VH-VL binders against Protein Skeletor, isoforms B/C (Skel). Designs and how they scored, part 33

Target 1, 133 residues: Protein Skeletor, isoforms B/C (Skel), of Drosophila melanogaster (Fruit fly) (q9vgy6r287to419)
Amino acid sequence: LAFEVRWAVAGESIVVQLVAKLEPNHYMSFGISPNKNISQMIGADAVVAWVDPQTGNGFATDYFLEGKAQCSGGRGACPDTKISEKTNSIRLLNAAMVNGYSIVTYQRSLAATDRLDLPISITGAESVVWAIG
Below, E stands for the ipSAE of ESMFold2; O stands for the ipSAE of OpenDDE; V2 stands for 0.75 times the mean of E and O plus 0.25 times the DockQ between their complexes.

## First folded at step 20 (VH-VL; framework fv_ifinatamab)

Design e2 (from y3 with heavy chain I52M; at its last look DockQ between E and O 0.81; V2 from the best seeds 0.00; counts 0 for: pae E 3.3 > 2)
Fold by OpenDDE, look of step 20:
Structure e2 (fold): chain C 133 residues (1-133), chain A 119 residues (1-119), chain B 106 residues (1-106)
Amino acid sequence: as target 1 above (133 residues)
Amino acid sequence: QVQLVQSGAEVKKPGSSVKVSCKASGGTFSSYAMHWVRQAPGQGLEWMGYIMPIFDTAKYNEKFKGRVTITADESTSTAYMELSSLRSEDTAVYYCARERYQYGYFDYWGQGTLVTVSS
Amino acid sequence: EIVLTQSPATLSLSPGERATLSCRASSSVDYMHWYQQKPGQAPRPLIYAASNRATGIPARFSGSGSGTDFTLTISSLEPEDFAVYYCQQWNSYPYTFGQGTKVEIK
């Protein structure tokens, strides 16, 4: 199992590319830890992404990880929009399946755009969270 | 300030290929998607595709059915657009344009390259 | 693809008059952008994200709208404003432009 994260800063934005060989119905997730010093899932601002191998359609969903439990009633690991309306700040740029690898490229602001986002520092160290599941 | 300078005008025969260059200066070339947009004489704007140089990832308008290839040379901060199997209807001014990711508009444009396809 | 329909096709006005340009999308878009193009020149950004003026754009230019209906307004036309204006979306691939509105001098 390999999970590769690539990124580039462009002005006020960061473009992130996630690469993994995902099993059917699996996802890859990458996000920012609320703790600058350690990878902390709870409170993380993450993106959940996958590619439909049949259609080639990609998905990148803005998540807030209030807990490790599956989203229920806006609690747990939930899409931002299920917690609060109009809080999606992830822009899917591209998605592809290449040699069995799912490749999802998305854009987000370096700054937080809503209360469910965490800012990304380009001068300081950031701790990140990730998962395949 | 960011500037995009494109290669000169081209005159091509039907069935041939053309490769237009777009050299960027004054900014971080690799971090921004470079798009290609064309405009036939007296017509509107048509999106052709883009490349993200740092990821070497390109996406194309399916309308061109594989005739277009967009590449980038990070060492020279130059993007390229190659269009093959040229037809008369490919006669147009071809623009490179940089995308501002935050909002998804083209903030800087090349001066355009006229490609004329005629027998 | 998302089709953008601009109206009117041509707008004939005199300097000092107000210009109102429309752009209608075949489906809802998050943002709409506007470009100005003068003869023999490349397009330049005018309005981004429906209502934000691009760098160097005078205050007489304004944008509004959401969903499928967007408007570009020039409060008082200056001689240099006579040009073709295009709207553009990126909500889905392919990126698309409106067919353009030509603002010409009466």
Scores: ipSAE 0.891, ipTM 0.950, lowest interface PAE 0.5, mean pLDDT 96
Fold by ESMFold2, look of step 20:
Parts: sequence; C-alpha cells; structure tokens
Structure e2 (fold): chain C 133 residues (1-133), chain A 119 residues (1-119), chain B 106 residues (1-106)
Amino acid sequence: as target 1 above (133 residues)
Amino acid sequence: QVQLVQSGAEVKKPGSSVKVSCKASGGTFSSYAMHWVRQAPGQGLEWMGYIMPIFDTAKYNEKFKGRVTITADESTSTAYMELSSLRSEDTAVYYCARERYQYGYFDYWGQGTLVTVSS
Amino acid sequence: EIVLTQSPATLSLSPGERATLSCRASSSVDYMHWYQQKPGQAPRPLIYAASNRATGIPARFSGSGSGTDFTLTISSLEPEDFAVYYCQQWNSYPYTFGQGTKVEIK
C-alpha cells in the first residue's frame, strides 16, 4: 500500500523494483528470510534502498541483517539489530522520484555471491521481509 | 533461442517522426530491459535508452531529451523507439539490444533498421 | 559521462598474427565489455566483464584489465576476425562505447 515491491526472474538474475513514499532521511528495504515459513528481518539477506531527494540519485546496498550487537560494559541500552554490508551482490538499474514516491530498480544474482548471501529459491514458496525506516 | 527482429528500412523527411519496432521471440520478453543503440554511417555506436517492460520503466540518454520515446507492448513481445523532429544527422542504423542484467552487456541484438533522413 | 578511447584506430595485420587492442576509460569502471562488428551486421558480444568470453566465442579471444585500462587480445588472427571492435562500459549512464578499432588485412 504505502510500500510496493515488484520483481521478476530474468535468466540468472532477479530484477526488483521498490516503490515507497518516503520522508527525508528514510529508506526502504526488501529481502529474503532465511526461514522460508515465516517473515522476519533478523538473519535476512536484504537490500536497503533510497533516493536522495535533492539530487535524484539512487542508492541500493545489500545487507545481511544480524541479531543485536554485543552490549558494552554493564550499562546502557543494546542496539536492536546489526546490519553487515555485503560485497558485490547487486547492481542499481534505475532510480527516480515521482509525485513524492521514491522508486529504485535493481538486479541481483539468484545464486549467492559470497558466504553472507542467501540463495533465492526459484521454485516453491519463499518468505520475504520488508521495512521502512 | 532468443531472436530480435526489427521493422524494415525507412526514408523520412526532416521534421517528421519515425517509429522502429523490435519483436522478441524464443524467450521471455517482459523481464528483460530492451535498449536502443544507433550507428550513423561510418561511425561508432551510440546508446539511446531502454525500456523495462515488466516495470513500465524507461531511461533515456539526455542527448535525445524530448525527442525519443521508448515503449513496449507485452502482449506482442515488441519494443518500440520513436524519434521525433528528425534531422539529417539522425540518419543511422538503429538497433535494439537485450541486456543481460548481471554484467550490463547486450547479449542479443536485432538486425538493425536503416533510417534515412533527407530532403 | 565516461569517455572510452580505443587504440589504435586501425590495426593492419596478417592472418596468424597476434592482435592487441586497447581501451582506456576516462574514469574507473568495474566492467568493460567488447563487441565485434562485421560489415553489414549488428555488433555481437565478444568479451564481457573484462575477461569472460561470450557464448560461442572462440578461445583465441581473450580480455584483460581493470580500472581504466583494458585490453582485447586475439592470439592468432583468422580470416573471419577482420572486423571493427568496440569496448563498452556499464558503470554509469549514459552507457558509452569506444570509437572502435578496425582490424584489417595488411
């Protein structure tokens, strides 16, 4: 509704378009859950994307979403999640802003590109995750 | 087998428009970006833009801003490139080419369509 | 935009000789692609991502390089290899091609 994802398989690649009406300094994300039977952000292989409203430039970076970071000392709050950047798994194809909507189009390989990537199933059911932050 | 078959050669007057078609067969159409590349006689290759039919998303080389429109018809597996306000320097062979996404290169090309613009 | 400069413009060689074609980018690119174009034909993919042969391309064709400097090598020219060769970058829009290197019979 406020966040739309479209995708298709093209040979060895999946192409994905993310569409959301974002406030400044916010982003959208889309990923594949390691648990095929339930959607969750933790442990997901995800792409985080946004458009710079001033320049119109798009950004798409793949991440492996990990659990909470280790707390320091015996004080303070722990971060809820840790995002680890992955290398070389996606290519940005297009970015635009239209009527306040941020639109980012990217491709990624169906096969994992390093040990942090999770392969995308091209048959059967696949759990997906998404977020706006 | 993927094949890209383009419409036939055209002769046009300056100030008119031309619409070149590119029909894909032997594979899926909608999920692949279709690009247009032109080549003036005796010259190199020049990228014009693309359409991604599945997303109805097009991007253009700013050199052609306002003169080029790229569209697709998924029901016929056909991409189109329309160039308006033709000038003599638009005389060229126009190619469609399919992108292989992972590396961003053109793995299949149409046979080319010669467009001649003369008074 | 990224300008690709190919050298030499023309390479006059005999069958059996080794051809070395250069492509230099005005800024660093992640992948360079090479296409072959024979007279009256569409370009065809030759080398993708600097060093990988496209489908159906014979082993005598090889590519190398990174950053701004890329090379296409034909180890032993065959009669069908006399053509124009173009490099192409995908690093940023607009996609650009080099001006071409013509490989012709001496």
Scores: ipSAE 0.338, ipTM 0.741, lowest interface PAE 3.3, mean pLDDT 79
ESMFold2 (binder alone), look of step 20: mean pLDDT 91; pTM 0.940

Design e3 (from y3 with heavy chain R100Y; at its last look DockQ between E and O 0.71; V2 from the best seeds 0.00; counts 0 for: pae E 3.3 > 2)
Fold by ESMFold2, look of step 20:
Structure e3 (fold): chain C 133 residues (1-133), chain A 119 residues (1-119), chain B 106 residues (1-106)
Amino acid sequence: as target 1 above (133 residues)
Amino acid sequence: QVQLVQSGAEVKKPGSSVKVSCKASGGTFSSYAMHWVRQAPGQGLEWMGYIIPIFDTAKYNEKFKGRVTITADESTSTAYMELSSLRSEDTAVYYCAREYYQYGYFDYWGQGTLVTVSS
Amino acid sequence: EIVLTQSPATLSLSPGERATLSCRASSSVDYMHWYQQKPGQAPRPLIYAASNRATGIPARFSGSGSGTDFTLTISSLEPEDFAVYYCQQWNSYPYTFGQGTKVEIK
């Protein structure tokens, strides 16, 4: 339940460090909401990260949460939450396990790099989302 | 404009330690990875490691792990590299260099610090 | 560890000639960076991400390549271009440089 997120702006990039004591086969995630001033998972860019306890290798993969359709009143099916893997959105900078804590440091652009990325504003408020799973 | 200014040349005896400083100005210090790269006389470039000051996160080239310590002081915008158990083969110019994260290249370099190890 | 092998080790050319420098990686890398170093000076960034010129770099410098094979080209050598050139990769630890290509006056 202990999860720490630290981040900072570096030029056109944001550098992020995720720290958690993860159980086997669990991961950390951290993302940004498309709606400023509120957090929501649908439409968010998220990074899923973990460290392999046997090899010490780190993993960080960018995902986009998307729905199929939007409900309007009582019509139609409501949107499903889906996770889409993205490529070339982030750079893994460091990964380690220290005293049972998984530590992953990564960089990503403040601007979107493919069709599923959402830009990050450095002059306005941003809503963030996070999870451990 | 970003500027990296390193400490002056050092002459050291084998078995001693050296600590080189790198002071950053004209830009953000704490969020950028600061790397150390050395160059023996007439030789190529060799990456030693880095620190990300705001996270207090350092990574080392395993060739030097156990002898190199990289630290930073955010209050003075200064990174440090300390190399212990010096050998004559450690005679080199030591550079600090800032990483531009988007592609991972070194956009600003210090002027270099000559460390001479001789008896 | 990704080994970067530069060729040739020395390239002897006259001003006005075209220089072609190669950098081969022992395994695939996403991007290659190039630096120029003159005697008594720190390295200078030239090309980042295989093909992008760093700020202030003249148009005669260009880079290309992907995967394991990368090339730096100087279309018409100027006197100030006689220097040592290094490639550099970020794909995995340790971060490595090539051994350098010296471009010297024939």
Scores: ipSAE 0.345, ipTM 0.729, lowest interface PAE 3.3, mean pLDDT 79
Fold by OpenDDE, look of step 20:
Structure e3 (fold): chain C 133 residues (1-133), chain A 119 residues (1-119), chain B 106 residues (1-106)
Amino acid sequence: as target 1 above (133 residues)
Amino acid sequence: QVQLVQSGAEVKKPGSSVKVSCKASGGTFSSYAMHWVRQAPGQGLEWMGYIIPIFDTAKYNEKFKGRVTITADESTSTAYMELSSLRSEDTAVYYCAREYYQYGYFDYWGQGTLVTVSS
Amino acid sequence: EIVLTQSPATLSLSPGERATLSCRASSSVDYMHWYQQKPGQAPRPLIYAASNRATGIPARFSGSGSGTDFTLTISSLEPEDFAVYYCQQWNSYPYTFGQGTKVEIK
């Protein structure tokens, strides 16, 4: 199991590329920890991404991890839009399946765009969260 | 100030290939998507594709059915667009344009490169 | 693809007059951008995200709209404003432009 995260800062934005060899119906997730010192899942601002191997279509969904439980009634690990309307701040740029690897490239603002986002510091250290499942 | 300078005009025969360059200066090259947009004479603008140089990740308009290849050389801050199997309808001015991610518009454009395809 | 339809195709006006340009999308878009293109020149950004003037753009240019309907307004045309204007979206691939509105001198 290998999960690679690439990123580049461009102005007020960051472009992130996630690379993993995902099993069918699996996803990769990467996000910012609410604690700058430790990787903390609870309260994290994360992206959940995957590529449909049949269609080649990619997906990148903005998540807020209120808990570890599956999203229910807007509680738990939920897409932002299920918690609050119009809170998706993730822009899918590209997605591809190359040699069995799912590659998803997305853009987000360095600054938080809503209450479910965490800002990304380019001068300080950030702790991150990630998962494959 | 960011500037995009493209290579000179090209005259090509049908079936041949053309490779247009776009050199960026005055700003960061690698992290910004460089797009290619063309404009046939007297016509509108058509998006061809883009590349994110630092990731060497490109995306294309499927309309071109694999005829277009976009590459980048980070060492020279230059993006390239190669169009193969040229047809007369490929006659156009080809522009490189940088995307401003935060809002998704093209903030800087090259001066354009005229590619004429004729027998 | 998202089709952008601009209207009118040509707008003939005199300096000092108000110009209103429309851009209609075949489906909802989050943002719409506008570009100005003069003969023999590359397009330049005019309005981004529906209502924000790009750098160096005079206040006489304004944009509005949401969903599928967007408008570019030039409050009082200056001689240098006679050009072709394009709207553009990026909500879905491929990125698309409107067919353009030519603002010409009457």
Scores: ipSAE 0.920, ipTM 0.957, lowest interface PAE 0.5, mean pLDDT 96
ESMFold2 (binder alone), look of step 20: mean pLDDT 91; pTM 0.937

Design e4 (from y3 with heavy chain K59Y; at its last look DockQ between E and O 0.61; V2 from the best seeds 0.00; counts 0 for: pae E 2.9 > 2)
Fold by ESMFold2, look of step 20:
Structure e4 (fold): chain C 133 residues (1-133), chain A 119 residues (1-119), chain B 106 residues (1-106)
Amino acid sequence: as target 1 above (133 residues)
Amino acid sequence: QVQLVQSGAEVKKPGSSVKVSCKASGGTFSSYAMHWVRQAPGQGLEWMGYIIPIFDTAYYNEKFKGRVTITADESTSTAYMELSSLRSEDTAVYYCARERYQYGYFDYWGQGTLVTVSS
Amino acid sequence: EIVLTQSPATLSLSPGERATLSCRASSSVDYMHWYQQKPGQAPRPLIYAASNRATGIPARFSGSGSGTDFTLTISSLEPEDFAVYYCQQWNSYPYTFGQGTKVEIK
């Protein structure tokens, strides 16, 4: 029922932990839009993360989202979304799967996250982006 | 500035356990990964695992799976490493070390704790 | 696991000489770090991310390399530089160290 984002500042870096119970072939994503409205995700920097249930290996990749729109929670004909993978933006620290929950921990430079305009609580704010495709 | 102070040397018998502490001061504790690294006499450095205290999650080198437990207490800014089922080859100096996340190197080290395992 | 192999195991040199230490990784590494350890002391950071000097490290220490081959150079050895030097990788779990190169007085 919950997608949890935990984060903390450590010098010039931010460390982030994403926690969610994922269905097969699904992933977690967390990003900051240049606009304050969640429905305006075009131009956003987003981290896409998951744990492979067979190998236990974790993945976290930074993307720049460029596209029309995406479906939320449904399986209608989804519009195309163009994404561009960014290099050297983040470092995967660890990943695990516990009782069906995928846990991915990564680091990024604070400078690479230039704007944190969205409200962030001490425990982190939840931000959920559904799978594309 | 940041300082890591470890508990004193210990002498243990085979089959027992040891818990080494590492108290941080002079900086932020909770958001930095605290690593444990050991060094057997005359040998090199061996990474054991780490914890990120604020997330209360620890990660281990598989070599030590089932024998090592790493914990942290944010209220005292102290990390702990417990190694169980001790063998004579576990005789080593055990270091705590703080990770600088940019590039992933260890910028501050504790003074080391000698653990001697002998009958 | 990425294995780091340092060579030579021991360098016997005199003050003023140039020391060249090698670290080879079993697969490509984005960042290699170097530490200095003197007897009875904890390691101290020396070079991070292949070529950057850590805080307080004199200019005679330099690092280079990429991919699988990395080098630490001490341009002119000082008496305090006789120690053991370790490389360390940050790329893949588990974190690993090289076995060390001892730089000793000839």
Scores: ipSAE 0.393, ipTM 0.739, lowest interface PAE 2.9, mean pLDDT 79
Fold by OpenDDE, look of step 20:
Structure e4 (fold): chain C 133 residues (1-133), chain A 119 residues (1-119), chain B 106 residues (1-106)
Amino acid sequence: as target 1 above (133 residues)
Amino acid sequence: QVQLVQSGAEVKKPGSSVKVSCKASGGTFSSYAMHWVRQAPGQGLEWMGYIIPIFDTAYYNEKFKGRVTITADESTSTAYMELSSLRSEDTAVYYCARERYQYGYFDYWGQGTLVTVSS
Amino acid sequence: EIVLTQSPATLSLSPGERATLSCRASSSVDYMHWYQQKPGQAPRPLIYAASNRATGIPARFSGSGSGTDFTLTISSLEPEDFAVYYCQQWNSYPYTFGQGTKVEIK
């Protein structure tokens, strides 16, 4: 299992590239921990991404991890838009399947754009969360 | 301030290739998507593709069917656009343009490079 | 692809008059941007995200709209405003531009 995260800051934005060899119907996830000192899933602001190997279409969804349970009624690990309307702050830039690896590149603001986002500090250390499943 | 300076005008024969350069200065190069947009004489603007230099990841308009190759040299802060199998209809001014991610518009443009394809 | 249709194709006006340019998208877009292009020059950003003036753009330029309908307004045309204006979207690939509206002197 290999999961690579690349990032670059561009002004008020950060561009992130996720790379993993995903099994069919699997996803990769990367996000910011609400605790700067430890990787904490609960309360994390994460992106869930995958590539459809048949179509080549990529997906990057803005998630808020209120809990570890699957999203239900806006509770649990949910897409932001399932919790509150118009709270998607993730922009999919590109996606590709190369040699079996799913590559998803997305952009987000360094600053939080809504209550479900966590800001990213470029001067301090951040703790991150990630998953493949 | 950010400036994009492109290579000079080109005159090419049909079937040949052209490679246009775009050198960036006054700002960060590697983290910003550099796009290529062309404009045929008296016509509108057509998006060709882009590259994020630091990731060496490019995306292309399918219209060009693999004729376009966009590359970047981080060491020289230069982006390149190569168009192969040139046709007369490829005659155009080719622009490089930097994207501001937050809103998705092109905040800085090169001065343009005229590529003339004629027999 | 998302097709952007600008109207009118040509707008003939005199200095001091109000110019209203339309850009209609074939499907809803999150943001619409406007560029100004003068002869022999590269386009320059004018309005971004429908209603925000780009750096250095005079207050006489304004933008509005959402969904599929967007408008660029020049409250009082200055001689230097006679140019071609393009709208642009990034909501989906490929990036697309409108065909342009030429604002020319009457």
Scores: ipSAE 0.898, ipTM 0.951, lowest interface PAE 0.5, mean pLDDT 96
ESMFold2 (binder alone), look of step 20: mean pLDDT 91; pTM 0.934

Design e5 (from y3 with light chain R53L T55S; at its last look DockQ between E and O 0.79; V2 from the best seeds 0.00; counts 0 for: pae E 2.5 > 2)
Fold by OpenDDE, look of step 20:
Structure e5 (fold): chain C 133 residues (1-133), chain A 119 residues (1-119), chain B 106 residues (1-106)
Amino acid sequence: as target 1 above (133 residues)
Amino acid sequence: QVQLVQSGAEVKKPGSSVKVSCKASGGTFSSYAMHWVRQAPGQGLEWMGYIIPIFDTAKYNEKFKGRVTITADESTSTAYMELSSLRSEDTAVYYCARERYQYGYFDYWGQGTLVTVSS
Amino acid sequence: EIVLTQSPATLSLSPGERATLSCRASSSVDYMHWYQQKPGQAPRPLIYAASNLASGIPARFSGSGSGTDFTLTISSLEPEDFAVYYCQQWNSYPYTFGQGTKVEIK
């Protein structure tokens, strides 16, 4: 299992590329911890991404991790839009399957765009969260 | 200020290939998607594809069916667009344009490169 | 792909008059952008995200709209405003442009 995260800052935006060899029906997730000092899943602002190996279609969904439980009634690890309408802040730029690796490239604002987002500091240290599942 | 300077006009025969360059200066090159947009004489604008240099990740308009290749050289801050199997209908001014990610528009444009395809 | 249809194709007006340009999308878009292109020049950004002036653009330019219907307005045409205007979207790939509206002098 290998999970690689690449990023680059471009103005007010950050472009992130996630690379992993995912099993069928698996996803990769990367996000910002609400605690700058430790990786804390609860309260994290994360992206959940995967590529459909048959179609080549990629997906990148904005998540808020209120808990570790599966999303139910807007509680738990949920897409932002299931918690509050029009809170998707993730823009999928590209997705590809290369040599069995899922590659998803997305853009987000450095600043929080809604209450479910966490800002990313370019001058300070950030703690991150990630998962494959 | 960001400037994009493209290579000079090209005259090509049908079936040949053309490679247009776009050199960026005055700003960060690697992290911004560089797009290519063309415009046939008297016609509108057509998106061809883009590259994110730092990731060497490109995306193309499927309309070109693999005829277009977009590359980047970070060391020279130069993006390239190569179009193969040229046809007369490929005659156009080709523009490079930088994208501002936050909103998805092109904030800076090259001056354009005329590519003429004729027998 | 999302098709952008601009109207009118040509708009003939005199300096000082108000210009209203329309751009209709075949499906809803999050943002619409406008560009100005003068003969022999590359397009330049005019309006981004429907209503925001791009850098260096005079206040006589304005944009509005949401969903599928967007409008570019020039409150009082200046001689340098006679050009072709394009709308552009990114909601899905491929990026697409309208076919353009030519604002010409009457």
Scores: ipSAE 0.922, ipTM 0.957, lowest interface PAE 0.5, mean pLDDT 96
Fold by ESMFold2, look of step 20:
Structure e5 (fold): chain C 133 residues (1-133), chain A 119 residues (1-119), chain B 106 residues (1-106)
Amino acid sequence: as target 1 above (133 residues)
Amino acid sequence: QVQLVQSGAEVKKPGSSVKVSCKASGGTFSSYAMHWVRQAPGQGLEWMGYIIPIFDTAKYNEKFKGRVTITADESTSTAYMELSSLRSEDTAVYYCARERYQYGYFDYWGQGTLVTVSS
Amino acid sequence: EIVLTQSPATLSLSPGERATLSCRASSSVDYMHWYQQKPGQAPRPLIYAASNLASGIPARFSGSGSGTDFTLTISSLEPEDFAVYYCQQWNSYPYTFGQGTKVEIK
């Protein structure tokens, strides 16, 4: 309803489209759970994506999700999940804002490219995670 | 082996439209971005846009100001590029090209379709 | 839009000579790709990601560079290498090509 994920394999890559109606300063995330039997965000290898409503520019960055951390700041919020920034191993293909929906399309290699990437298995089951924050 | 086969040459009048087809075989069609690149006689290459068929997601070079429409038919593994309000400077060879997403280069190209716009 | 400027526009050389083609970007790009185009043919991939040899391309071709400056080298020209060479960037849309360097015999 509010968050749509589509993906497909294209050779050595996976191409992914994320669609959500985001509030200002919010983002979409989608990733692979480290536990193949259940979905969990902690320890996941995820892409965090958004569209800047002022410029129309899109962003998609790989992150490794760690245990939840709380931030202070009065009004406003910090992410519930601590995110360790990784070398950007993905390529943004398209970004758009359509009728208030943020649409981000990116590719990612099926094989891991750095120490924080979890390799995507095409021969076994994977668990997925997603979030809006 | 991936192969891209384009429709034949066309002669068009100014103000009309042209629709060029690109049929893919020998590989997966729907998940790959299919790009359109044109080349005017004696000139370099100019990127027009792409479609990712499975997402029905297209992106265009703003130079064409909404004159280009790129579509795909997954059931026939065919991409289309339609260019409207043709001008004489649109005379060119139009290529389809498949993107290899890792690094973003074009690994397979169609043979090209000559579109001639003349009064 | 990232403008790619190739130099020289024309490179007139004989078989066996070394060719050096330059591509300069108006802003930094992560990777540069190179294509070869012979008359009446579609471009074919030559070098991808600045320095990787595309499938079926002979070892006399090589690429180098980063940031804004990229080079295609043909160590010893063969008769089939006389063609137009284009560089191409993916860093931002629109995708752009250089204007081409024609490598011609003589």
Scores: ipSAE 0.452, ipTM 0.759, lowest interface PAE 2.5, mean pLDDT 80
ESMFold2 (binder alone), look of step 20: mean pLDDT 91; pTM 0.935

